# VH-VL binders against q8ixk2r445to577, part 218

Target 1, 133 residues: q8ixk2r445to577
Amino acid sequence: FFGMLQNKGLTDYCFDYNPPDENQIVGHQVILYLCHGMGQNQFFEYTSQKEIRYNTHQPEGCIAVEAGMDTLIMHLCEETAPENQKFILQEDGSLFHEQSKKCVQAARKESSDSFVPLLRDCTNSDHQKWFFK
Below, E stands for the ipSAE of ESMFold2; O stands for the ipSAE of OpenDDE; V2 stands for 0.75 times the mean of E and O plus 0.25 times the DockQ between their complexes.

## First folded at step 11 (VH-VL)

Design kd8 (framework fv_axatilimab; at its last look DockQ between E and O 0.86; V2 from the best seeds 0.00; counts 0 for: pae E 4.7 > 2)
Fold by OpenDDE, look of step 11:
Structure kd8 (fold): chain C 133 residues (1-133), chain A 120 residues (1-120), chain B 107 residues (1-107)
Amino acid sequence: as target 1 above (133 residues)
Amino acid sequence: EVTLKESGPALVKPTQTLTLTCTFSGFSLSDFGMGVGWIRQPPGKALEWLAHIYWDDEKYYNPSLKNRLTISKDTSKNQVVLTMTNMDPVDTATYYCAHKLYPGRAFDIWGQGTMVTVSS
Amino acid sequence: DIQMTQSPSSLSASVGDRVTITCLASQGIRYHLAWYQQKPGKAPKLLIYGASKLQSGVPSRFSGSGSGTDYTLTISSLQPEDFATYYCQQHYSTPWTFGGGTKVEIK
């Protein structure tokens, strides 16, 4: 699966990654933005290694969850996907992070007029449902 | 259907405090993502955003007017209240409240607006 | 604060004309640009949000485009009911700011 990763609960919101430096694409938080499909910042790939890959630049970035965190951060992809980069996109649309055993939920960014994907306890909320478009 | 309606005094004296109430229907400020904002427009002039409040009680103010503005909500009454202190004739404008579906979105539904004149 | 410079301030056009209005942001707003239509004595009506997303119920003759700091509202074929004042607004960051408006008048 590839393309815009869109939230079911939030109308027209998609995964978005906008690193400050295009030559250094890792280390920053993945956010949610209006789905516009006009830039490379909203194109992701779900791979057979259970990665969510930012496949617009080389080297490629993969979404990771750092220890003790609930945010999605861009790391470099590895030959073998590390445990903190493994996600399961389930049939019901839930995006499950294997290591934390939590689900990716569209949530308000603290003190911000924006949304971000955060790890939360898994529920049946549409805010935890995702699909590629 | 989402509807909003502004209410308050049509006339305010200089230095007085303006209190406007936005009564809405078709949505609740207990619903995730919902927000209500105030925007004003002096006669023949452009629009100016004033303040905004979200379902989670997060508030935003126009920095140019922040010290004069207070926004609050009463979810049970489906109301949002804006107070603006130290009113001046320059504050004469039509005041609108408007709905936002989510953070990061535009104002999709507006009230009809209420004209407020500041005059001695 | 992000300043929105809208141009032109006014224009005259005829029914059937293609009309273009431009909005320039003082900094990149990443497609968070809305267009409103306002008629005399009425509240603004949302036409487009997210630079190019047509609000429900808005005629398809309205379209939005642009990126970075430069955005455009286009009316492909002006209709009698389209004579009004149009405003752009960035909804990228607070304080949310509007353009100065463009009055579309009948020629």
Scores: ipSAE 0.736, ipTM 0.914, lowest interface PAE 0.8, mean pLDDT 95
Fold by ESMFold2, look of step 11:
Structure kd8 (fold): chain C 133 residues (1-133), chain A 120 residues (1-120), chain B 107 residues (1-107)
Amino acid sequence: as target 1 above (133 residues)
Amino acid sequence: EVTLKESGPALVKPTQTLTLTCTFSGFSLSDFGMGVGWIRQPPGKALEWLAHIYWDDEKYYNPSLKNRLTISKDTSKNQVVLTMTNMDPVDTATYYCAHKLYPGRAFDIWGQGTMVTVSS
Amino acid sequence: DIQMTQSPSSLSASVGDRVTITCLASQGIRYHLAWYQQKPGKAPKLLIYGASKLQSGVPSRFSGSGSGTDYTLTISSLQPEDFATYYCQQHYSTPWTFGGGTKVEIK
């Protein structure tokens, strides 16, 4: 799959990656912003290795969750996907993080008028449902 | 269909506290994402955002007026209340409440507004 | 605070004209720009949000564009009901600030 990764519960909200330095894409948090499709910040690839790749820049970035954390952070992609970079997009739209056994949920960014994707206990909430468009 | 209506006094004396109520229908502030804000417009001047409250009770205030504003909701009555203390003639304006679908969106439906005059 | 500078402050136009209104933010707002129409004695009406997304029920002659700090509202063929004051607003971060307005009047 390739496109904008959208949330079912937050209509018109997409995964977005806008690092402060376009030449250093590693180490920043993935966010949710209004889908606009401009500037290549909202295009991701879901690979056969179960990676979510940010591939508008070289080297390509892969979304990861570091041990003990709940935030989605950009890492460099590796030839064989590490376990912390594997996400299972289920038939029901849930996005399961295999290593942590948790699901990606749209969550309010603390003290802000915005949302971020975070790991949470899996539920059937539409805020844990995702699709490519 | 979403509707909002402002109610409150048309005339307030300086130093008094203004209390405005926004009564709405067609949505609930128990619904995920929903929010109601207050905006004012002095005669012939620009619009100024005052305060906002969301379904999860998160509240935002314009920092230029923060010490004077309180926003609250009564979900069972479909009401949002704005209180503004220490009114001054410069606060004379039309006051609007408006709906916001969820965080990051614009104000998509507005009440008709209520004119509040502050004078001795 | 993000300041919004709107240009022009007023303009005169005829029915059928293409009208362009611009809005400049003091810092980037990442497409979180709304356009409102306001007629005398009435509340603002949302036309455009997210810089270019048309609000439901708004005629397709209205369109929005822009990025970063520079945004534009276009009315492709002005109609009699379009004579009003137009406001931009950033909906990116609090305080959510409005432009000073553009009055569009009949020539």
Scores: ipSAE 0.249, ipTM 0.762, lowest interface PAE 4.7, mean pLDDT 89
ESMFold2 (binder alone), look of step 11: mean pLDDT 93; pTM 0.952

Design kd9 (framework fv_axatilimab; at its last look DockQ between E and O 0.68; V2 from the best seeds 0.00; counts 0 for: pae E 5.9 > 2)
Fold by OpenDDE, look of step 11:
Structure kd9 (fold): chain C 133 residues (1-133), chain A 120 residues (1-120), chain B 107 residues (1-107)
Amino acid sequence: as target 1 above (133 residues)
Amino acid sequence: EVTLKESGPALVKPTQTLTLTCTFSGFSLSTFGMGVGWIRQPPGKALEWLAHIYWDDEKYYNPSLKNRLTISKDTSKNQVVLTMTNMDPVDTATYYCAHKLYPGRAFDIWGQGTMVTVSS
Amino acid sequence: DIQMTQSPSSLSASVGDRVTITCLASQGIRYHLAWYQQKPGKAPKLLIYAATKLQSGVPSRFSGSGSGTDYTLTISSLQPEDFATYYCQQHYSTPWTFGGGTKVEIK
């Protein structure tokens, strides 16, 4: 699966990543913005290694969850996907993070007029449902 | 169908406080992502955003008018209230309330607007 | 604050003409740009959001394009009901700001 990763509940919002430096794409938080399909910032791929991979350009970035955190951070992809980069996109649209045993939810970023994907206890909320478009 | 309607005084004296009420239907400010904002437009001039409130009571103000503005909501009544202190003739404008589906979105549905004149 | 510079301030056109309106943001707004249509005595009507997304019910002759700081509203074939004032607005960050408007008048 590849393309825009869109939230079901938060209509027309997609995963978005825009690093300050195009030559250094790791270390920043993945956020949610309106789906516009105009750029690489909203292009992601779900791989057979259970990675959510950013961009098709080298070096490739993979979404990771750092220890003790509930945010999605861009790391470099590795030959063997580390545990903190493994996600299960389930048939019902839920995006499950294997290591934390939590689901990715579209949530409000505190003190901000924006949304971000955050790890939360798994529910049946549409805000935890995702699909590629 | 989402609808919004502004209500309040058509005339305000200088230095007085303006209180406007936005009554809406078709959505609830208890729903995640819902928001209502105020925008004004002086006669023959461009639009100016004033303030915004979301379902979780998060509030935003135009910095140029922040110290004069207060926005609040009554979810049970489907109302949003805007107060603006120390009114001046330069504040004469049509005041609109408008719906935002989610943060980062545009104002997709507007009230008809209410004209407010500030004059002695 | 992000300033929105809209051009031209006014233009004259005929029915059937292709009309182009430009909006320049003082900062990159990541396609978070909306276009509104306003007729005299009426509230603004949303035409396009997220730079390119057509609002439901809006005719397909309206389209939006652009990237970074430079965005454009295009009316492919101007209709009689399209004579109005158009505004751009960035919805990227607060304070949300509008362009100065473009009045499309009949030639």
Scores: ipSAE 0.274, ipTM 0.794, lowest interface PAE 2.2, mean pLDDT 93
Fold by ESMFold2, look of step 11:
Structure kd9 (fold): chain C 133 residues (1-133), chain A 120 residues (1-120), chain B 107 residues (1-107)
Amino acid sequence: as target 1 above (133 residues)
Amino acid sequence: EVTLKESGPALVKPTQTLTLTCTFSGFSLSTFGMGVGWIRQPPGKALEWLAHIYWDDEKYYNPSLKNRLTISKDTSKNQVVLTMTNMDPVDTATYYCAHKLYPGRAFDIWGQGTMVTVSS
Amino acid sequence: DIQMTQSPSSLSASVGDRVTITCLASQGIRYHLAWYQQKPGKAPKLLIYAATKLQSGVPSRFSGSGSGTDYTLTISSLQPEDFATYYCQQHYSTPWTFGGGTKVEIK
């Protein structure tokens, strides 16, 4: 799958990655922003290795969750996907993080007027449902 | 349809506390995402955002107003209340309340506004 | 705080003219920009949010563009009801700040 990864419950919001330095794409948090399809910031690929890749730029980034954390951050992709970069996108739209056994949810970024994808206990909430467009 | 209406005193003396009430219909502040903000406009001047409250009781204040503001909600009455302490003639303005559907969205529906004059 | 600098402060135009209004943010606001129209004695009316998204019920002659710090409102063919003051607002981070306004007057 390739395109804009959208949230079902938070309508018209997409995964977005806009690092402050286009030459340093790793180490920053993935956010949610209104879907627009402009530029390179909202295009991701879901791979056969269960990665969510930011591959419109080189070097390629892969979304990861560091141990004990709930935030989705950009790491470099590796030839064999590390466990912390593996997500299962299910037919019902849930996005399951294998290592943590949690689901990606659209959530309010604490103390801000914005949204981010975060790991939460899995539920049937539409805020945990995602699809490519 | 969503509507909002501001109410409160038209005249306030310097140093007094202003209390404004926004009464709304067509939505509930218990509904996910929803928020109500306060914006003012001095006569002939630009708009200034004052404060905001969301469905989850998260509150935001314009720091330039030096802790003079308090915002609260009463979900049973469909009301949001703004309190501003130590009023001064420079605070003379039309005060608006406005609806916001979700964080990250703009103020899509505004009340008609209420003029507050601060004068001795 | 994010300062919004709006230009011009006023302009005169004729019905049918193409009008552009510019809004500059003191730092990037990632498309979190709204445009409002305000007539004397009335509340502001939302025209555009998220820089480019047209509010329901707003005529298609209004459009927004821009990115980063530089944003523009365009009225493609000015109508008699469009003579008003226009404000931009960043809705990216608190305090949510407005531009100084642009008064569009009949030439």
Scores: ipSAE 0.113, ipTM 0.718, lowest interface PAE 5.9, mean pLDDT 89
ESMFold2 (binder alone), look of step 11: mean pLDDT 93; pTM 0.950

Design qa1 (framework fv_cosibelimab; at its last look DockQ between E and O 0.09; V2 from the best seeds 0.00; counts 0 for: pae E 8.3 > 2, placed apart)
Fold by OpenDDE, look of step 11:
Structure qa1 (fold): chain C 133 residues (1-133), chain A 120 residues (1-120), chain B 112 residues (1-112)
Amino acid sequence: as target 1 above (133 residues)
Amino acid sequence: EVQLVQSGAEVKKPGSSVKVSCKASGGTFSRYAISWVRQAPGQGLEWMGVIIPIFGTANYAQKFQGRVTITADESTSTAYMELSSLRSEDTAVYYCAKSRYWGRSSFDYWGQGTLVTVSS
Amino acid sequence: NFMLTQPHSVSESPGKTVTISCTRSSGSIAYNYVQWYQQRPGSAPTTVIYEDNQRPSGVPDRFSGSIDSSSNSASLTISGLKTEDEADYYCQSYDSSKKHWVFGGGTKLTVL
């Protein structure tokens, strides 16, 4: 699966990554942005290695969860996907992070008017449902 | 505080082109979608298109496809809207607008508007 | 692909409450956020409601937004109507299918 990764509950919002330096893409937080359909920072791929891969730059980035965090951070993809980069995109649309055993949820950023994907306890909320478009 | 300042009024002949500028100040530019909205005399607001400067790509309303070009210059924090093959029906005030919050659909900041008059 | 339909005009006396409707032609009105803009003659529009029911700083709480899924419409309600509220009001939303912004036709509010 590839393209825009769109949330069902937070309608018309997609995964978005825009690092300050496009030549140094790691270490920043993945956010949610209106799905604009123009590619670039909203182009992601779910791979057979259970990665959410950012296919905008080379080397490619993979979404990771750092220890003790509930945010999604861009790391470099590795030949063998590390445990903190493994996600399961289930048929019901839930995006499950294997290591934390939590689900990715579209949420309002704390003390902010912006939106971000966060790890939360898994529920049947549409805000935890994702699909590629 | 963010401000959008547009270029001055234009008077154009039918068949010609017009290019309106919108300079943003007081905030970030690259990640915010800048839309162009026009309003003919006595009529409502009409969305024309949008650009995300950092991407350099624009999306247009179907009505204006092939006739409108929206661009952005990050170095000057300026967006442009060029409309070609002008006709009398294009006489309107043209606004640029952007949201207060990135990735949102509201137009929270508006330019002062640019009157474009198309007359033979 | 949808349109937003507003009444052409509404009128009410000062101190009263007025409601302006905005009906979506297709898809759920709650699918995307609805914004409301106020425009006085000779001026650029200003935001009075964003994301269904949020008010920008400086907008009095006399202005409120709501969504009615049963009628597939959004509403702008102005309580304690003042003469200064006389203006054109536009609703706006986002078309997911086309990635376009959509405005209603506008409503002229006259304060009697």
Scores: ipSAE 0.015, ipTM 0.636, lowest interface PAE 6.5, mean pLDDT 91
Fold by ESMFold2, look of step 11:
Structure qa1 (fold): chain C 133 residues (1-133), chain A 120 residues (1-120), chain B 112 residues (1-112)
Amino acid sequence: as target 1 above (133 residues)
Amino acid sequence: EVQLVQSGAEVKKPGSSVKVSCKASGGTFSRYAISWVRQAPGQGLEWMGVIIPIFGTANYAQKFQGRVTITADESTSTAYMELSSLRSEDTAVYYCAKSRYWGRSSFDYWGQGTLVTVSS
Amino acid sequence: NFMLTQPHSVSESPGKTVTISCTRSSGSIAYNYVQWYQQRPGSAPTTVIYEDNQRPSGVPDRFSGSIDSSSNSASLTISGLKTEDEADYYCQSYDSSKKHWVFGGGTKLTVL
């Protein structure tokens, strides 16, 4: 799959990545932003290695979760996908992180009007359902 | 190998519109990032805007906002650029170009250019 | 908004080395990759450098690119100049705030 990765429950919001320095894409958080398809910040590919790649930009980034964290952070892709970069996009739309055994959920940043994807205990919430356009 | 073939030269009067086509072959057209770039005689390159056909919306340079419309037709693998309210200063060669990767990298394939002449 | 400023023209003799500068007016040159295009008279541009310092297949290794953060500029360097290098050269970068591509004004290289 490739395209914009959209949330079912938080309608019209997509994964978005816009690092402040394109030459240092590692370590910044993935956010949710209104889906628009402009500026190439919202294009991701789900690969056969179960990666979510930010590959409309070079160098390519892969979404990861660092140990003990619930945030989705950009790392450089590797030839063999590390376990912390593996996500299972289930047929029901849930996005499962194998290493942590948690699901990606659309969430509001505390004390903010902005939204981010975070790891949470898996539920049947539409805020944990994702699809590509 | 990706190839971009543009429509032929146009002669237009001030105040009219022109629509230039860019037919793509090779690869998957819906995944292309097709930009339009113009070059007035003796002048430099000027980026006008971009479309990615699968998303159906375009992003325009501020200078051209309101006068340019960039569209794509997946059934014919063709992108279009329409420039309205033409002035003599719009006389230029208009290029379509595809990015090297899906995004904001170099333009790795260019059409042959379309000369648009605006004269009274 | 930022602009990319290039010298209008440069010239050098065959066999010599020339460097074409590309200075970013605001924000760091290092924030976005810089590309370089060659345009010969009557032809569409072609890429000679992408992602600051990478060469596409078929571009001779006498073409090189570099970034200098202290002067906020990119440079295209052509060593061992040949008469076929006579062309216009454009730098290009991305404006993240406007989500636009920006070209430099272009540099006419004359090989005498």
Scores: ipSAE 0.010, ipTM 0.632, lowest interface PAE 8.3, mean pLDDT 87
ESMFold2 (binder alone), look of step 11: mean pLDDT 90; pTM 0.922

Design qa10 (framework fv_cosibelimab; at its last look DockQ between E and O 0.16; V2 from the best seeds 0.00; counts 0 for: pae E 9.7 > 2, placed apart)
Fold by ESMFold2, look of step 11:
Structure qa10 (fold): chain C 133 residues (1-133), chain A 120 residues (1-120), chain B 112 residues (1-112)
Amino acid sequence: as target 1 above (133 residues)
Amino acid sequence: EVQLVQSGAEVKKPGSSVKVSCKASGGTFSRYTISWVRQAPGQGLEWMGVIIPIFGTANYAQKFQGRVTITADESTSTAYMELSSLRSEDTAVYYCAKSRYWGRDHFDYWGQGTLVTVSS
Amino acid sequence: NFMLTQPHSVSESPGKTVTISCTRSSGSIAYNYVQWYQQRPGSAPTTVIYEDNQRPSGVPDRFSGSIDSSSNSASLTISGLKTEDEADYYCQSYDTSNKHWVFGGGTKLTVL
C-alpha cells in the first residue's frame, strides 16, 4: 500500500515525517499531523517485507522501534528488513509491531495538542486502527 | 548553506508589470518549495504563492490569482515572480523564501527582499 | 479562508516573560502546524518556532511555542527577555481547504 496512513479514531490525522535537515532523515520521531496531501511528508509505503517505508526521499527511510522504546523513529531501510522495522497491518486495521508484540496507537503528547504514534498493549480501540488513503 | 539572491529594486508605473528573480545556491533546487511573500511599508507579511520546481506548477493566493505568475528555471536554479496590472498599493518589499515542504514547513531561508515602488 | 489574529503590540521589561497569542478565526488551530517568525527592522524574517513548538538550530531555548485548543490559539513565549528580542513577530499556518499560507497581522514587541 502507498499513500497517507490515517488513524480511524483520531480522525483526519496521518503519519507525518518532517526532519529538520533534508540530508539527515535518520533518528527523528514520526508524528501525527492533520492530513493535507501536500508535499512529500505524509506519504508512506507498506511493503511486502512488512516495512512502513518513507520512500519519497533517497536514501529511503523505514520506521523502527528501538529496544525498550515505544516511539516510532526513522532508520535507513536495509536490504533485509530487521525485526524492529517489521509491522503487520492486519485486516481489522490494527498495526502490530512483531518484535515488541504491541500495537501502534495514536496518542497525545503530554500537555499539548500534538499527537504521535506510540506502541501500546493491543486493544480494539479505534485509536489503534489505521488505513491508507 | 542555502542562499537566495534576489534582483534589484524596481520603480514602476501603474498598469505595468514587474518580474523579480530569486537565484538559489546550495542544495537541490528542483526539490525546494519556493514561496513569494510581500510586505507593504509599515504592514505585515502577505503570502502570494508557491512553486516546487520539479512539479512545475504554481499555486497562488486567491487575492493575486490572475495577476501573479510564478515560474522556475531548473537550469539556472532561479525562481521568478511576475506581478501585472500594478497599482500603488502593490508598493512593497517582495521576498522569496524556501521551505522543504508545502503545507507544514517553515521558511528556513529568505532572500534579501526586492523593493518595488509603484508611482506615477 | 481563516485569519490569524495577533495583538498589535506587547511590551515587557528585560528578564521577564512575554507571551504573544495567535488566534485562528475558523477551523481548529490544531488542524495545521503553526510557525513563528521574528523580523528586525530592515531585515528579512527568521524562524524562531516551527511545527507548533520546535526550535531551529541556533534559536535560544527561552523561545517556546504552544497550542491551546480551548481558545483556538497558538502562543509564542519568550522568557528571560533581552533587549535584542525587540522585533516584530508573525505567526503563520496553512489553510488546507484553500491550499495557501496565512500570516498573522504581526506583533510589535517592545522591551522596555
Scores: ipSAE 0.006, ipTM 0.548, lowest interface PAE 9.7, mean pLDDT 87
Fold by OpenDDE, look of step 11:
Structure qa10 (fold): chain C 133 residues (1-133), chain A 120 residues (1-120), chain B 112 residues (1-112)
Amino acid sequence: as target 1 above (133 residues)
Amino acid sequence: EVQLVQSGAEVKKPGSSVKVSCKASGGTFSRYTISWVRQAPGQGLEWMGVIIPIFGTANYAQKFQGRVTITADESTSTAYMELSSLRSEDTAVYYCAKSRYWGRDHFDYWGQGTLVTVSS
Amino acid sequence: NFMLTQPHSVSESPGKTVTISCTRSSGSIAYNYVQWYQQRPGSAPTTVIYEDNQRPSGVPDRFSGSIDSSSNSASLTISGLKTEDEADYYCQSYDTSNKHWVFGGGTKLTVL
């Protein structure tokens, strides 16, 4: 699966990654942004290694969850996907992070943060449902 | 400090077109959305459309679809709004607006506004 | 699609507290952030509240924003009202159904 990764509950919002430095693509948080359909910062791929890859340029980035965190951070993809980069996109649209046993949920962040995907206890909420478009 | 500087006032005849410019300075241009908002005399704010310069993608309010064109020139950090088939009802102050934060759906910086007067 | 409805005008004396409401016609007010803009006569709008309750630098803490899901509305509250607060205030949000930015009709605040 590839393309825009769009949320069902937070309608018309997609995974978005736009690092300040295009030459340094790792270490920043993945956010949600209005789906624009032009690829680029919203082009992702779910691979057979259970990775969510950011395939806009080389080297490729993979979404990871750092220890003790509930945010999605871009790391470099590895030949063998590390445990913190493994996700299961279920048939019901839920996106399950194997290591944390949490589901990815579209959420508002407090303070000055925008909409972001966050790890939360798995529910049947549409805000935890995702699909590629 | 980010600033948006718009082109000067325009006086147009009905049926003609107008193109307003919005030059951004003091910050990043390409990755941020730039919206156009107009305000008729004594009326409220009305969103017209938006562009993401780096993608060249524009979205328009349904009311203006087919009549408005929003473009951006990254080399000059300038956005443009062209409105065609002008009517007297298009008389308004036109603003460009930009967010301070990427991935946000609000406006933090505003141009000074451009008065467009449509009269026969 | 939805609309944002504001009262046409509000008025209050200096030093008092005033609240301006912004009601969403359909969908949850919590689905998208609400912003508030201040516009003085002859001037461009300026942001006083963004993302429901955040204040930009330079905006005094007399300005605050809130969301009420039960009434499906947002509110701008101005405490310790000053003469300089006299202006038009607009709420704004985003309609994901049609990809439109939506403004309220605006509220004229008069300081008595």
Scores: ipSAE 0.007, ipTM 0.625, lowest interface PAE 8.9, mean pLDDT 91
ESMFold2 (binder alone), look of step 11: mean pLDDT 91; pTM 0.930

